# Ledger of designs, part 8: miniprotein binders against q53ft3

Target 1, 195 residues: q53ft3
Amino acid sequence: MFGCLVAGRLVQTAAQQVAEDKFVFDLPDYESINHVVVFMLGTIPFPEGMGGSVYFSYPDSNGMPVWQLLGFVTNGKPSAIFKISGLKSGEGSQHPFGAMNIVRTPSVAQIGISVELLDSMAQQTPVGNAAVSSVDSFTQFTQKMLDNFYNFASSFAVSQAQMTPSPSEMFIPANVVLKWYENFQRRLAQNPLFW
Below, E stands for the ipSAE of ESMFold2; O stands for the ipSAE of OpenDDE; V2 stands for 0.75 times the mean of E and O plus 0.25 times the DockQ between their complexes.

## First folded at step 27 (miniprotein)

Design P4n (at its last look DockQ between E and O 0.01; V2 from the best seeds 0.00; counts 0 for: pae E 8.9 > 1.5, placed apart)
Fold by ESMFold2, look of step 27:
Parts: C-alpha cells; structure tokens; sequence
Structure P4n (fold): chain B 195 residues (1-195), chain A 93 residues (1-93)
C-alpha cells in the first residue's frame, strides 16, 4: 500500500504490516539519513474518510522506541517528504503503535504509518521541521536568493592590486561575503526555519 | 480478546485510552464508566477504534458503538471499516 524512499538507497515497497491499520519500514543506519519520502503505491487507496499518520521512531538511550509524528499522507496528497535529521533526540508524541512488540536493534529507526480517521488526524500536531513541502519551497527560494546575492556582490570584487585609494569609499573583501554565504548556507541546511 | 482504543478531545486536551475487553457488554460498561470520568460537556468529539476477531464482528460492534454514542448524546456519528477494525467518531453539534 505504501513505499518509503531514502536518497541513495533502494526504494522500500514491502512494509511490515504489524496490524490491519499499521505499517512499518525499517531504516538501518538512521543517523546518516536526513530526509525520507513516504508515498502511496497507488494499488490500494485509503478507505473513505481515512488517511495515514506518518511517524518516525528511533531507540532512546535505554533502547526504548521514541515515536514522533512527522505528518500525513492522504488520497488527496499521496506523497510527502519529511526531514528527520533534527529529530533523533527529540521528545516523543502521542502515537497509535501502542505496546506492539516490534523487534528493534540499536542502530535501526522506523517509519510507521497508521491508518486513521481524517477527523482524528486533524487534531494531531506534527513535530516541528518534519514536513518539507512548504519548507522545500522556502529552502529553494532562499538558496536562489543567496546565490543571487553572492553573484551580485562578487561582480564588485577588486583585487588588492586593482584598488585605487578612496578615503570616503568602503570596500567589502570577497572573503567576508563568502564567509557569510557559507555560514548562512550551513544554518539553512541544518534548519530551514532557523529564523 | 477485543482490542479497543478511545481518544477524547476536550477543551484542547487529548485523552487516550487503550484496553482489551472480552465481550460487547463489557465494552459498553467500560465506555460508560470512562465517559463519567471525563466531563463530556467540553468534548469536541470522541474517537473509538475496535479490533474485532472478524469483519462480521466489527459490524456488530459498529451497531453497539452507534447506540452508545446516541445514549451519550452525540448527534453526528460516523462509522468506518478496515478489515477487522471499526472506527467511529461521535461529535456534539
């Protein structure tokens, strides 16, 4: 019913069905994963009035699962990209996976999909910075803006040998602009909503 | 046994209960007791999921759950099925 895709890995289309309404994908070596795509295969839609709540789980320091609500997939929005790089030490959320004995290893996280009523899903709040759809647009715009600024500022760069004395004129060394650009890009990649 | 989950949304709070029952009459008694403990005048809605032992049993639980919601005063009731699961939502108008 569902697929799970991580960049640089083979797509997973064989979820472990742990209940009639619960599906799980294992994510080995989850510390190296920044984003995950969850999507409907298109073979079996959700029943009328229902959708999928998508959770991320990782083992805490005691090996116990910590579940966090990432967001949702529905018949009307059958694919979503979630950022998980900032969630690996966060607080757990209320979740429907209960006391199910899902076998875990210390380096394996999980993506859980629970089929729920749309009305119930509307009452849930995903953890911050997980849903990427609006963040992807903001990140793309911001990256284009940063590239534009760097190209513009670089067009004024003058080598030390080419500078003429001008006491009233102020110059910005290209190194300063580059340093700002690199720092901004790093912060944006870590948390697109750091503002 | 029959697995049950109840979610109650009241005044911006979410109360979640999970338990098992052995019969439909036991479920009715537990739900009535649970609702007495949660002040129903402030609830936005109540969600109940039941995992039955067959799809036919899930249909029988749906009938019971509708009657329970009507007894508790909910007027907007929706029922959904998925395999052995029945999902029901009761809302006050």
Amino acid sequence: as target 1 above (195 residues)
Amino acid sequence: SIEVRVIIYENGKIYTYQFTVESPEELEKVLEKLMKKIEKEGAEYVYIRVYAESPEEAKEFAKLLVKIFEKLGFTKIRVYFMGNYVFIVGQLE
Scores: ipSAE 0.017, ipTM 0.475, lowest interface PAE 8.9, mean pLDDT 72
Fold by OpenDDE base, look of step 27:
Structure P4n (fold): chain B 195 residues (1-195), chain A 93 residues (1-93)
Amino acid sequence: as target 1 above (195 residues)
Amino acid sequence: SIEVRVIIYENGKIYTYQFTVESPEELEKVLEKLMKKIEKEGAEYVYIRVYAESPEEAKEFAKLLVKIFEKLGFTKIRVYFMGNYVFIVGQLE
């Protein structure tokens, strides 16, 4: 029913069903994870009037699980991106997984999905900044892309005095890259979909 | 934590800094140190990007950054907003 994706890792499509209405994914080496994508596989929809509450669990300094509500997935919103990197110092919240004896290793976190009534979900408050909006995700991605290019290009920057004559090569001034960088940022700020 | 990126163009050289701060006050301190260095050498172009926790916080950072840029003597200041990002550019004519 559900999938879980961490960048740079294999997609998980086999959740452990710990109850009729509860599913769990293990996240090894969770400290290196910034974002998690939770999505419906499309094989089985939520029953009418129901959705999924998505929780994150990590061990505290005492080895006790700390659960936090990240957000929701529904038939209308079958996928969501969550930022979990900043949650390691957060306070625990009420969760539906308390009665489950989940064996955890210190380096393993968990994503829990609880199938619940939409009306009940509406009364719950996710932890702040966990749910990444599509717009925010896009903006972050674009910035990373821009930074990657800039960093790559700037790494080749040399002064004229440092240049070795290479008649077969063309050179672009570093200030051009800088101007491009700002101009692109400006355009994105004005209209993220300017292309 | 707040992610900060600084690009400085000075005497034909580009310097890039990327770091995180925990508060606006910390950012101010870090930038003051950087700006002192810049003032000494005379930066022609400074770009700063801040990724805030909210658009509202981004606006607050913008105010702080503008004050710093004004103190540096930049006459051309451009501010851009995109989501939680604020971009500020100072340029000498």
Scores: ipSAE 0.340, ipTM 0.784, lowest interface PAE 1.1, mean pLDDT 87
ESMFold2 (binder alone), look of step 27: mean pLDDT 76; pTM 0.722

## First folded at step 29 (miniprotein)

Design G1 (at its last look DockQ between E and O 0.02; V2 from the best seeds 0.00; counts 0 for: pae E 14.9 > 1.5, pTM E .783 < .8, placed apart)
Fold by OpenDDE base, look of step 29:
Structure G1 (fold): chain B 195 residues (1-195), chain A 93 residues (1-93)
Amino acid sequence: as target 1 above (195 residues)
Amino acid sequence: SIEVRVYIYENGKIYTYRFRVESPEELEKVLEKLMKKIEEEGAEYVYIQVYAESPEEAKEFAKLLVKIFEKLGFTEIRVYFMGKYVFIIGRLE
């Protein structure tokens, strides 16, 4: 029913169903994770009037799980991106997983999905830093595109000694491309909407 | 032929389209079809890379892309040039 994706890792499509209405993904080495994508697989939709509350849990200094509401997924919004890196020092909130005996290792966090009534979900308040802003998402998107371009261009780089005569082609020094790239990144970092 | 890469940002997902066109006119046709779909899907941001054969051709593609973006109601349209390479970014509100 659900999938979980961490950048640079394999997608998880096998959630542990800990209850009829509760699903859990393990996130090893969670300290290195910045964002998590939770999505519906499309195989089974939520029942009418229901959605999924998405929670993140990590061990506190005492090894006890700290749960925080990240946000929601619904049939209308079948996927969501959550920033969890800034939550690692946050305070715990109410959650539906408290009564569950979930054995965790210190380096493993969890994503919990609770299937709930949409009306009930509306009464819940996600942690403020969990939702990825459009600006942040765009910045990441743009960065990926820039990286893609740079990698593409760099793949054609040759030394002068390796160049073959091609009078019909114009050549740009790689350092010029790099300089442009760096300048663009700097501007983007300063203001994602600098253009 | 010209290589074109289209990146669509929608609800945190990135969809990538890579294709080659033989002319600006062909690009227009392809993008029109693609952009209609983008609009229907509610894409938030679109980034297009065009690898033209010359700076002059790049400029022509840029003009075309801007027109297409404007036609589709994109805002915050920005075009960047690097030699024969063109990059355009737009936001769909």
Scores: ipSAE 0.005, ipTM 0.157, lowest interface PAE 11.5, mean pLDDT 77
Fold by ESMFold2, look of step 29:
Structure G1 (fold): chain B 195 residues (1-195), chain A 93 residues (1-93)
Amino acid sequence: as target 1 above (195 residues)
Amino acid sequence: SIEVRVYIYENGKIYTYRFRVESPEELEKVLEKLMKKIEEEGAEYVYIQVYAESPEEAKEFAKLLVKIFEKLGFTEIRVYFMGKYVFIIGRLE
């Protein structure tokens, strides 16, 4: 299952499943949104050999979706930050969602996640302008996103008494998440591009 | 055939089983053989991953897995579908 986070808003974890391999989140008032974080909740991974292609759509003047590929999430890279502010007037890209004729308000966009083979994903090219274009704006956005991500991620932590060891099935104590968050903030303040 | 992975979490240890089945009936038989291990070890969590041949088949496996988890007394049962992939987790107090 997937999560979708916008700075200053509550996290969304209840994607609408529009096909067996396709999931969407609604983004109301999308014109005020500059960045979106898409992430895996950590409770259910992609099947082996698969990952998720992440798309952004907004309604055109007729209310029809215009879909653009933002990038990818995988078991090895389970979260990503995407800039969408420059994409609201961009051209559509090829996408696996088809012509979904769902009634939408003019101010609602969507984030779509399509579960696909990794080999197929390697042949896809995201649209331009998906990367952050300003270090100062990126730093401010990242700080707000880190705060929200830490609060959300802590809800998945398991106490040491509840932890189950496994090389492939690890659980993370809450204090480890806090320490990582503090280290990341410190590094980001010193070098916004250290990552 | 359908690949099945079972992870049993018990007292800080994880027991992993991997096998292939041709039908939900075969899956039920294999899982019944694992039932004694679950009960004898006092398992806390069980994760099962099934990569089915079709989404309809995945739904059939999910129904079977939920029934097995309920029979074993699991709580907090969660089932997720990702195309032909189905994932189920349950907690045993």
Scores: ipSAE 0.000, ipTM 0.130, lowest interface PAE 14.9, mean pLDDT 67
ESMFold2 (binder alone), look of step 29: mean pLDDT 77; pTM 0.752

Design G2 (at its last look DockQ between E and O 0.02; V2 from the best seeds 0.00; counts 0 for: pae E 18.5 > 1.5, pTM E .782 < .8, SAP 76.4 > 70, placed apart)
Fold by OpenDDE base, look of step 29:
Structure G2 (fold): chain B 195 residues (1-195), chain A 93 residues (1-93)
Amino acid sequence: as target 1 above (195 residues)
Amino acid sequence: SIEVRVFIYENGKIYTYYFRVESPEELEKVLEKLMKKIEEEGAEYVYIRVYAESPEEAKEFAKLLVKIFEKLGFTEIRVYFFGKYVWIVGKLE
């Protein structure tokens, strides 16, 4: 029913079903994880009027699990990205997994999904900064990519006087690259999805 | 067909034109038409990149381009060869 994805790792599609309405993914070496993607596999939808509350659990200094509500997934929003890197020092909140005996190792965090009524979910407040806007994330990623490209390209810049004929090399005026960069940024600012 | 890219530099701004021509003669005609616009824009430098079918053809094409640039009043004409690509640069006063 659910999948969990961490960048640079294999996708997890086999959640441990700990209850009829509760699913858990293990996240080894969670300290190195910045973002987690939770998504529906598309095999089984939520029942009508129901969705999934997504929780993150990490061990506190005493080794006890600290659970925090990250956000939600629904049939209408079958995937979500959560930032968990900044949550590692947070305090626990009320969660539906408290009475469950979950085997944990010190370096393993957990993602828990609780199937709940949509009306009930609407009354819950996720921890701040956990939910990542897809648009904002895309914009940030794109900007970083653009900067990386510009920096990379500009590192190869040579003056006209330094240009020599070469059968295998091409040269691009630095100002052309800059102009492209500026134009792209402008378009991106106007509409992050301009393409 | 020959791919042509024209870069016009004016006070730090760049205007780019892309088009294809079937012959150097056609390129000359296109450039002549653009000259009015170039002059109106106050362009100082014009860069043209041409993609030829072979390096040998590129060299021959470059010779023709130089003549065209001279005819059009460009100064400080410089040519660079990069495989099948030819870059020509000229200054407009």
Scores: ipSAE 0.011, ipTM 0.181, lowest interface PAE 9.1, mean pLDDT 79
Fold by ESMFold2, look of step 29:
Structure G2 (fold): chain B 195 residues (1-195), chain A 93 residues (1-93)
Amino acid sequence: as target 1 above (195 residues)
Amino acid sequence: SIEVRVFIYENGKIYTYYFRVESPEELEKVLEKLMKKIEEEGAEYVYIRVYAESPEEAKEFAKLLVKIFEKLGFTEIRVYFFGKYVWIVGKLE
């Protein structure tokens, strides 16, 4: 139902379902993570009138989980980027996961998603500075990186008159990079989270 | 050892430098010498790709590279991480 993406890691699409309405992703080596993207896969929407409250959990000095509300995802806002670098210490939030018997190591944090009524979500306050981006911001960031890559790669374009033979090196025709760029843009516009 | 590739954009041309270094201190020394030469020649953009031995090492190099870029007057500094790769780009006006 849900996906979880951390820069430089494979996307997670197989949340651990710890209750009928509660889903968890493990984040090993969480201290190196600054941002996390939580998104809906699009295969199973929330029931009408419901959405997802997104929490971050890390072990305190005693190894006990501290849960902090990051924000929300809904059918109308199906993805969000959350900053967690400033949350690896501090106070917990009210949360629905507190009594669950979850076995984990002290070095692993978690992202929890609780399916709740939209009215109940409206009464909750995320921790400050947690929510960074909407899906529009994620799309803009991705587009900026794509533009940067295209501009970088195209700046290596040379005419055949400038080229010297280099049999130990591999080359890519510039047109291949352009075609990739155009296809990636099209797919991003159709589904900002396809990658 | 750490692999470093530097791309320098100058007057519509691209110059590529490749280094293998054993430490962040060695990298800083080599890059400062290279960047001083580049400033004398009028570079427009500099792009550096570092392939580290671990993601932690990549983050360490990113911090070093940002400090070097700021010290040398680069603007529009952007840093990207891809596992063990670190990309940094900056503009010299």
Scores: ipSAE 0.000, ipTM 0.076, lowest interface PAE 18.5, mean pLDDT 70
ESMFold2 (binder alone), look of step 29: mean pLDDT 78; pTM 0.738

## First folded at step 30 (miniprotein)

Design G3 (at its last read DockQ between E and O 0.08; V2 from the best seeds 0.00; counts 0 for: pae E 19.4 > 1.5, placed apart)
Fold by OpenDDE base, fold request of step 39:
Structure G3 (fold): chain B 195 residues (1-195), chain A 93 residues (1-93)
Amino acid sequence: as target 1 above (195 residues)
Amino acid sequence: SIEVRVQIYENGKRYTYQFTVESPEELEKVLEKLMKKIEEEGAEYVYIRVYAESPEEAKEFAKLLVKIFEKLGFTKIRVYFMGNYVFIIGKLE
């Protein structure tokens, strides 16, 4: 009924059915995963008035799953791509898998699909930034990347007085990094596809 | 809150623990306890990632993590920064 795809990995077409209305895919080495595609195989449609709520879970320090709602798949929208990078630190949300004893191995995350009424799904709120949306999501990602780079570079900043002579190494002034950051931000704001 | 991820490599398998602490002092206590347990289990390599709110805090976390690793007898200690993330890896003898 469902498939799961992670870039660089084989497609999964055999979900573990843990209940009549619940399906689970295992994602080993989940720390390296940025995006997940969930899709219907087209063999079995949802019953009329029903769809699938898609959840992501990762283990906590005790091996207990932390579940978050990513979004939805329906007969009208049979596939969706989700960004799971960055969600790995979020708080758990209410989910239909809490009462289930799912055997999990450390470093293995899960994608859970719960078949639910469409009306019920409409009342649920997915975690922010999970849906790979339009130019806005790309812009947000780029902004986060820029911030990450700036913070990374600045963490190594030292004054000339603090520098130990190292003739074999090249140094870039912190101001150059800042100027680059500001210029890049300006360009990104004007045209997200300026490169 | 401080987000912490611990990865343990044992017998070719990787185990990941993720948790949140409220202070650097709590971080130290939790990690010391965890590392003692890991040592008893015979883990070869330990990898820890901590997220800081600033580069300055990241440096402080790095110092703290190194201190903990040294205290516990880790060797081949390496620290990496990526943004406000601090990564430390060490080997248990």
Scores: ipSAE 0.010, ipTM 0.157, lowest interface PAE 11.1, mean pLDDT 79
Fold by ESMFold2, fold request of step 39:
Structure G3 (fold): chain B 195 residues (1-195), chain A 93 residues (1-93)
Amino acid sequence: as target 1 above (195 residues)
Amino acid sequence: SIEVRVQIYENGKRYTYQFTVESPEELEKVLEKLMKKIEEEGAEYVYIRVYAESPEEAKEFAKLLVKIFEKLGFTKIRVYFMGNYVFIIGKLE
């Protein structure tokens, strides 16, 4: 139902479901993580009137879990980027992940997603500075993906002198990839939500 | 056993009660005690989550919870299901 993405790591798409309304992702080496993206895979939407409260948990100096509300995902806002770099010394908040048998090492934190009523979520306040604007964060992520695509496609560029005739293959001039990248980037700058 | 969580919202404060019951009759008795406190303190919203042993039992608890909320004068009663969970929220005033 959910995915979890940390920059420089493989995306996690197999949340540990610890209850029908609760999902968990492990974050090993959490002290090196600054941002986490939580998103819906699109396979199973939230039931009507419900959404997801997203929590971050890390062990304190005594090994006890500390949980903090990061923000929310909903059918209308199916992804969000959270800054967690400043939360690793913060105090916990009320949370729905009560007495759980969590097998964790000192270097492993968790992202918890609790399916809750939208009205209940409206009564909760995330910890300050955890949430970032979804438009700004999405734009930054897509810019990095566009750079990656351009660099990847450019690695296959050949000069005309290097071409070998092959009727079963299609070729793309390198300039076409650059023009596509520039056009797409321009459209994003004019309207980050054009898609 | 059936797991129950009750959250009472009053003037920006939240009170949480968690307990287990063995029957709908036991649930009704426990909720009567808590709901008396709700009326005494002037709560604004009450949220109840019940984790039943089956989806069919969750639907049975939903009927009981709606009856209790109506008896106590709640308005804007909404009920939601997710598997074995039933969630209900209501407003007093």
Scores: ipSAE 0.006, ipTM 0.455, lowest interface PAE 9.9, mean pLDDT 74
ESMFold2, look of step 30: ipSAE 0.000; ipTM 0.119
ESMFold2 (binder alone), look of step 30: mean pLDDT 77; pTM 0.751
OpenDDE base, look of step 30: ipSAE 0.000; ipTM 0.158
ESMFold2, fold request of step 39: ipSAE 0.000, 0.000; ipTM 0.167, 0.155
ESMFold2 (binder alone), fold request of step 39: mean pLDDT 78, 79, 79; pTM 0.757, 0.768, 0.772
OpenDDE base, fold request of step 39: ipSAE 0.000, 0.000; ipTM 0.149, 0.119
ESMFold2, last read: ipSAE 0.000, 0.000, 0.000; ipTM 0.094, 0.160, 0.081
ESMFold2 (binder alone), last read: mean pLDDT 79, 79, 79; pTM 0.771, 0.774, 0.770
OpenDDE base, last read: ipSAE 0.000, 0.000, 0.000; ipTM 0.155, 0.152, 0.152

Design G4 (at its last look DockQ between E and O 0.01; V2 from the best seeds 0.00; counts 0 for: pae E 16.2 > 1.5, pTM E .707 < .8, placed apart)
Fold by OpenDDE base, look of step 30:
Structure G4 (fold): chain B 195 residues (1-195), chain A 93 residues (1-93)
Amino acid sequence: as target 1 above (195 residues)
Amino acid sequence: SIEVRVTIYENGKKYTYRFTVESPEELEKVLEKLMKKIEEEGAEYVYIRVYAESPEEAKEFAKLLVEIFEKLGFTKIRVYFMGKYVFIVGRLE
């Protein structure tokens, strides 16, 4: 019914079904994971009026699972990307799987999916920074890339007085890079997919 | 024995009750008591989950639950099946 994807890892399509309405994926070495994709396989849809609440669990200092609501998947939104890197040290707010004795190792986190009523889901509040839209993530990445490039390039900036003659080398004025940066940012702000 | 989970939604709050019943008749009685409480508290809808021993039994439970819900005055009754689980949702008039 569900799949789980971590970049650089094999896709998981066999969740541990701990109940008919609850599914769990194990995430070994979760410390290295930034994002998780949860998606429906398309084999079994949610019943009408129901969806899936997606939770992340990691062991606390005592080895007890701490669960946080990441977001939701539904028939209308059968896949979602979640950022979990910033949650690994957070406080848990819910324990939807707590009644189930799930043995966890310190290096293993879990993604839990609870099949629930859509009305109930609407009343729940995911952790603020967990849900990542494709557009937003792309925009953020692009912005960071641009900043990285600018910072990198500018770190090599020298005045003419500091330049060592190199006839075979071409030089680009720093202001050209800045102008490009500003123009690109403007275009990106107007349309993240302008190219 | 039948394990029953009842979730009540009231004023945006969720309350879940777990109990076991030995018979459909007992389930009905328990639900009747719950209904009185729900009516007093102003619950919006009731969600019940039942775990059956087989999908076939689940279907039979679904029929029973619908009948019970109808007797208790629930409206907009919806039934969902997931394997051996039966989910029923009803709203109060």
Scores: ipSAE 0.006, ipTM 0.177, lowest interface PAE 10.7, mean pLDDT 77
Fold by ESMFold2, look of step 30:
Structure G4 (fold): chain B 195 residues (1-195), chain A 93 residues (1-93)
Amino acid sequence: as target 1 above (195 residues)
Amino acid sequence: SIEVRVTIYENGKKYTYRFTVESPEELEKVLEKLMKKIEEEGAEYVYIRVYAESPEEAKEFAKLLVEIFEKLGFTKIRVYFMGKYVFIVGRLE
């Protein structure tokens, strides 16, 4: 239902469901992360009248989790970019992840998503202004995401001579990925909202 | 060269070791020596961060790290593989 993306890293699409209404992603080596994107995969929408509160959690000096509300995702706003670079030493906020209040692995943070009523979400206040959305910031993050996708896909490229033919399987020529990458970059530079 | 950081948790204390290696074989030698010392002291859990020079090299390191952790008796092994980056966590017992 959810995805989590950090510039320069592989996208995560397999959230751990820790309760019927609660999902988490691990963020290893979180100290090097400045921004994170949380988004809906598009296959399972929120129930009517509900949305997702998004939290960031990091282990303090004793290994105990400190949870901070980043913001929200909804059917009407299915993705958001959050700045977390200034949140790695702050104080916690109220949060619904009490069952996760255990000693954590050092240098691994978490993104938590809690499915809640929209009216309840309207009463919550994110820490600082963690939500970030500007054309320049969005363009930078999107460019890094595109670079990550291209580098990942290209790392598996082989020539026809190196592959074992498999008539029942479908393959994509590597230049299709390159063409897509170049076309997307061009269109994004002309109109960041073309899609 | 490949940057390696090993963090060990023992009785509520944290110890971090940093080194560089040029190959997976060198990494195995260094880790085996380090893990012998750790096993004698009874560490609770260990995590290792490796930043390789290529995705192919990171895959080789990931395979090696899992084999080493299994050989040393680690449980609840988690591996995070992000292109050139590998982060592995496990409990010794």
Scores: ipSAE 0.000, ipTM 0.176, lowest interface PAE 16.2, mean pLDDT 71
ESMFold2 (binder alone), look of step 30: mean pLDDT 75; pTM 0.710

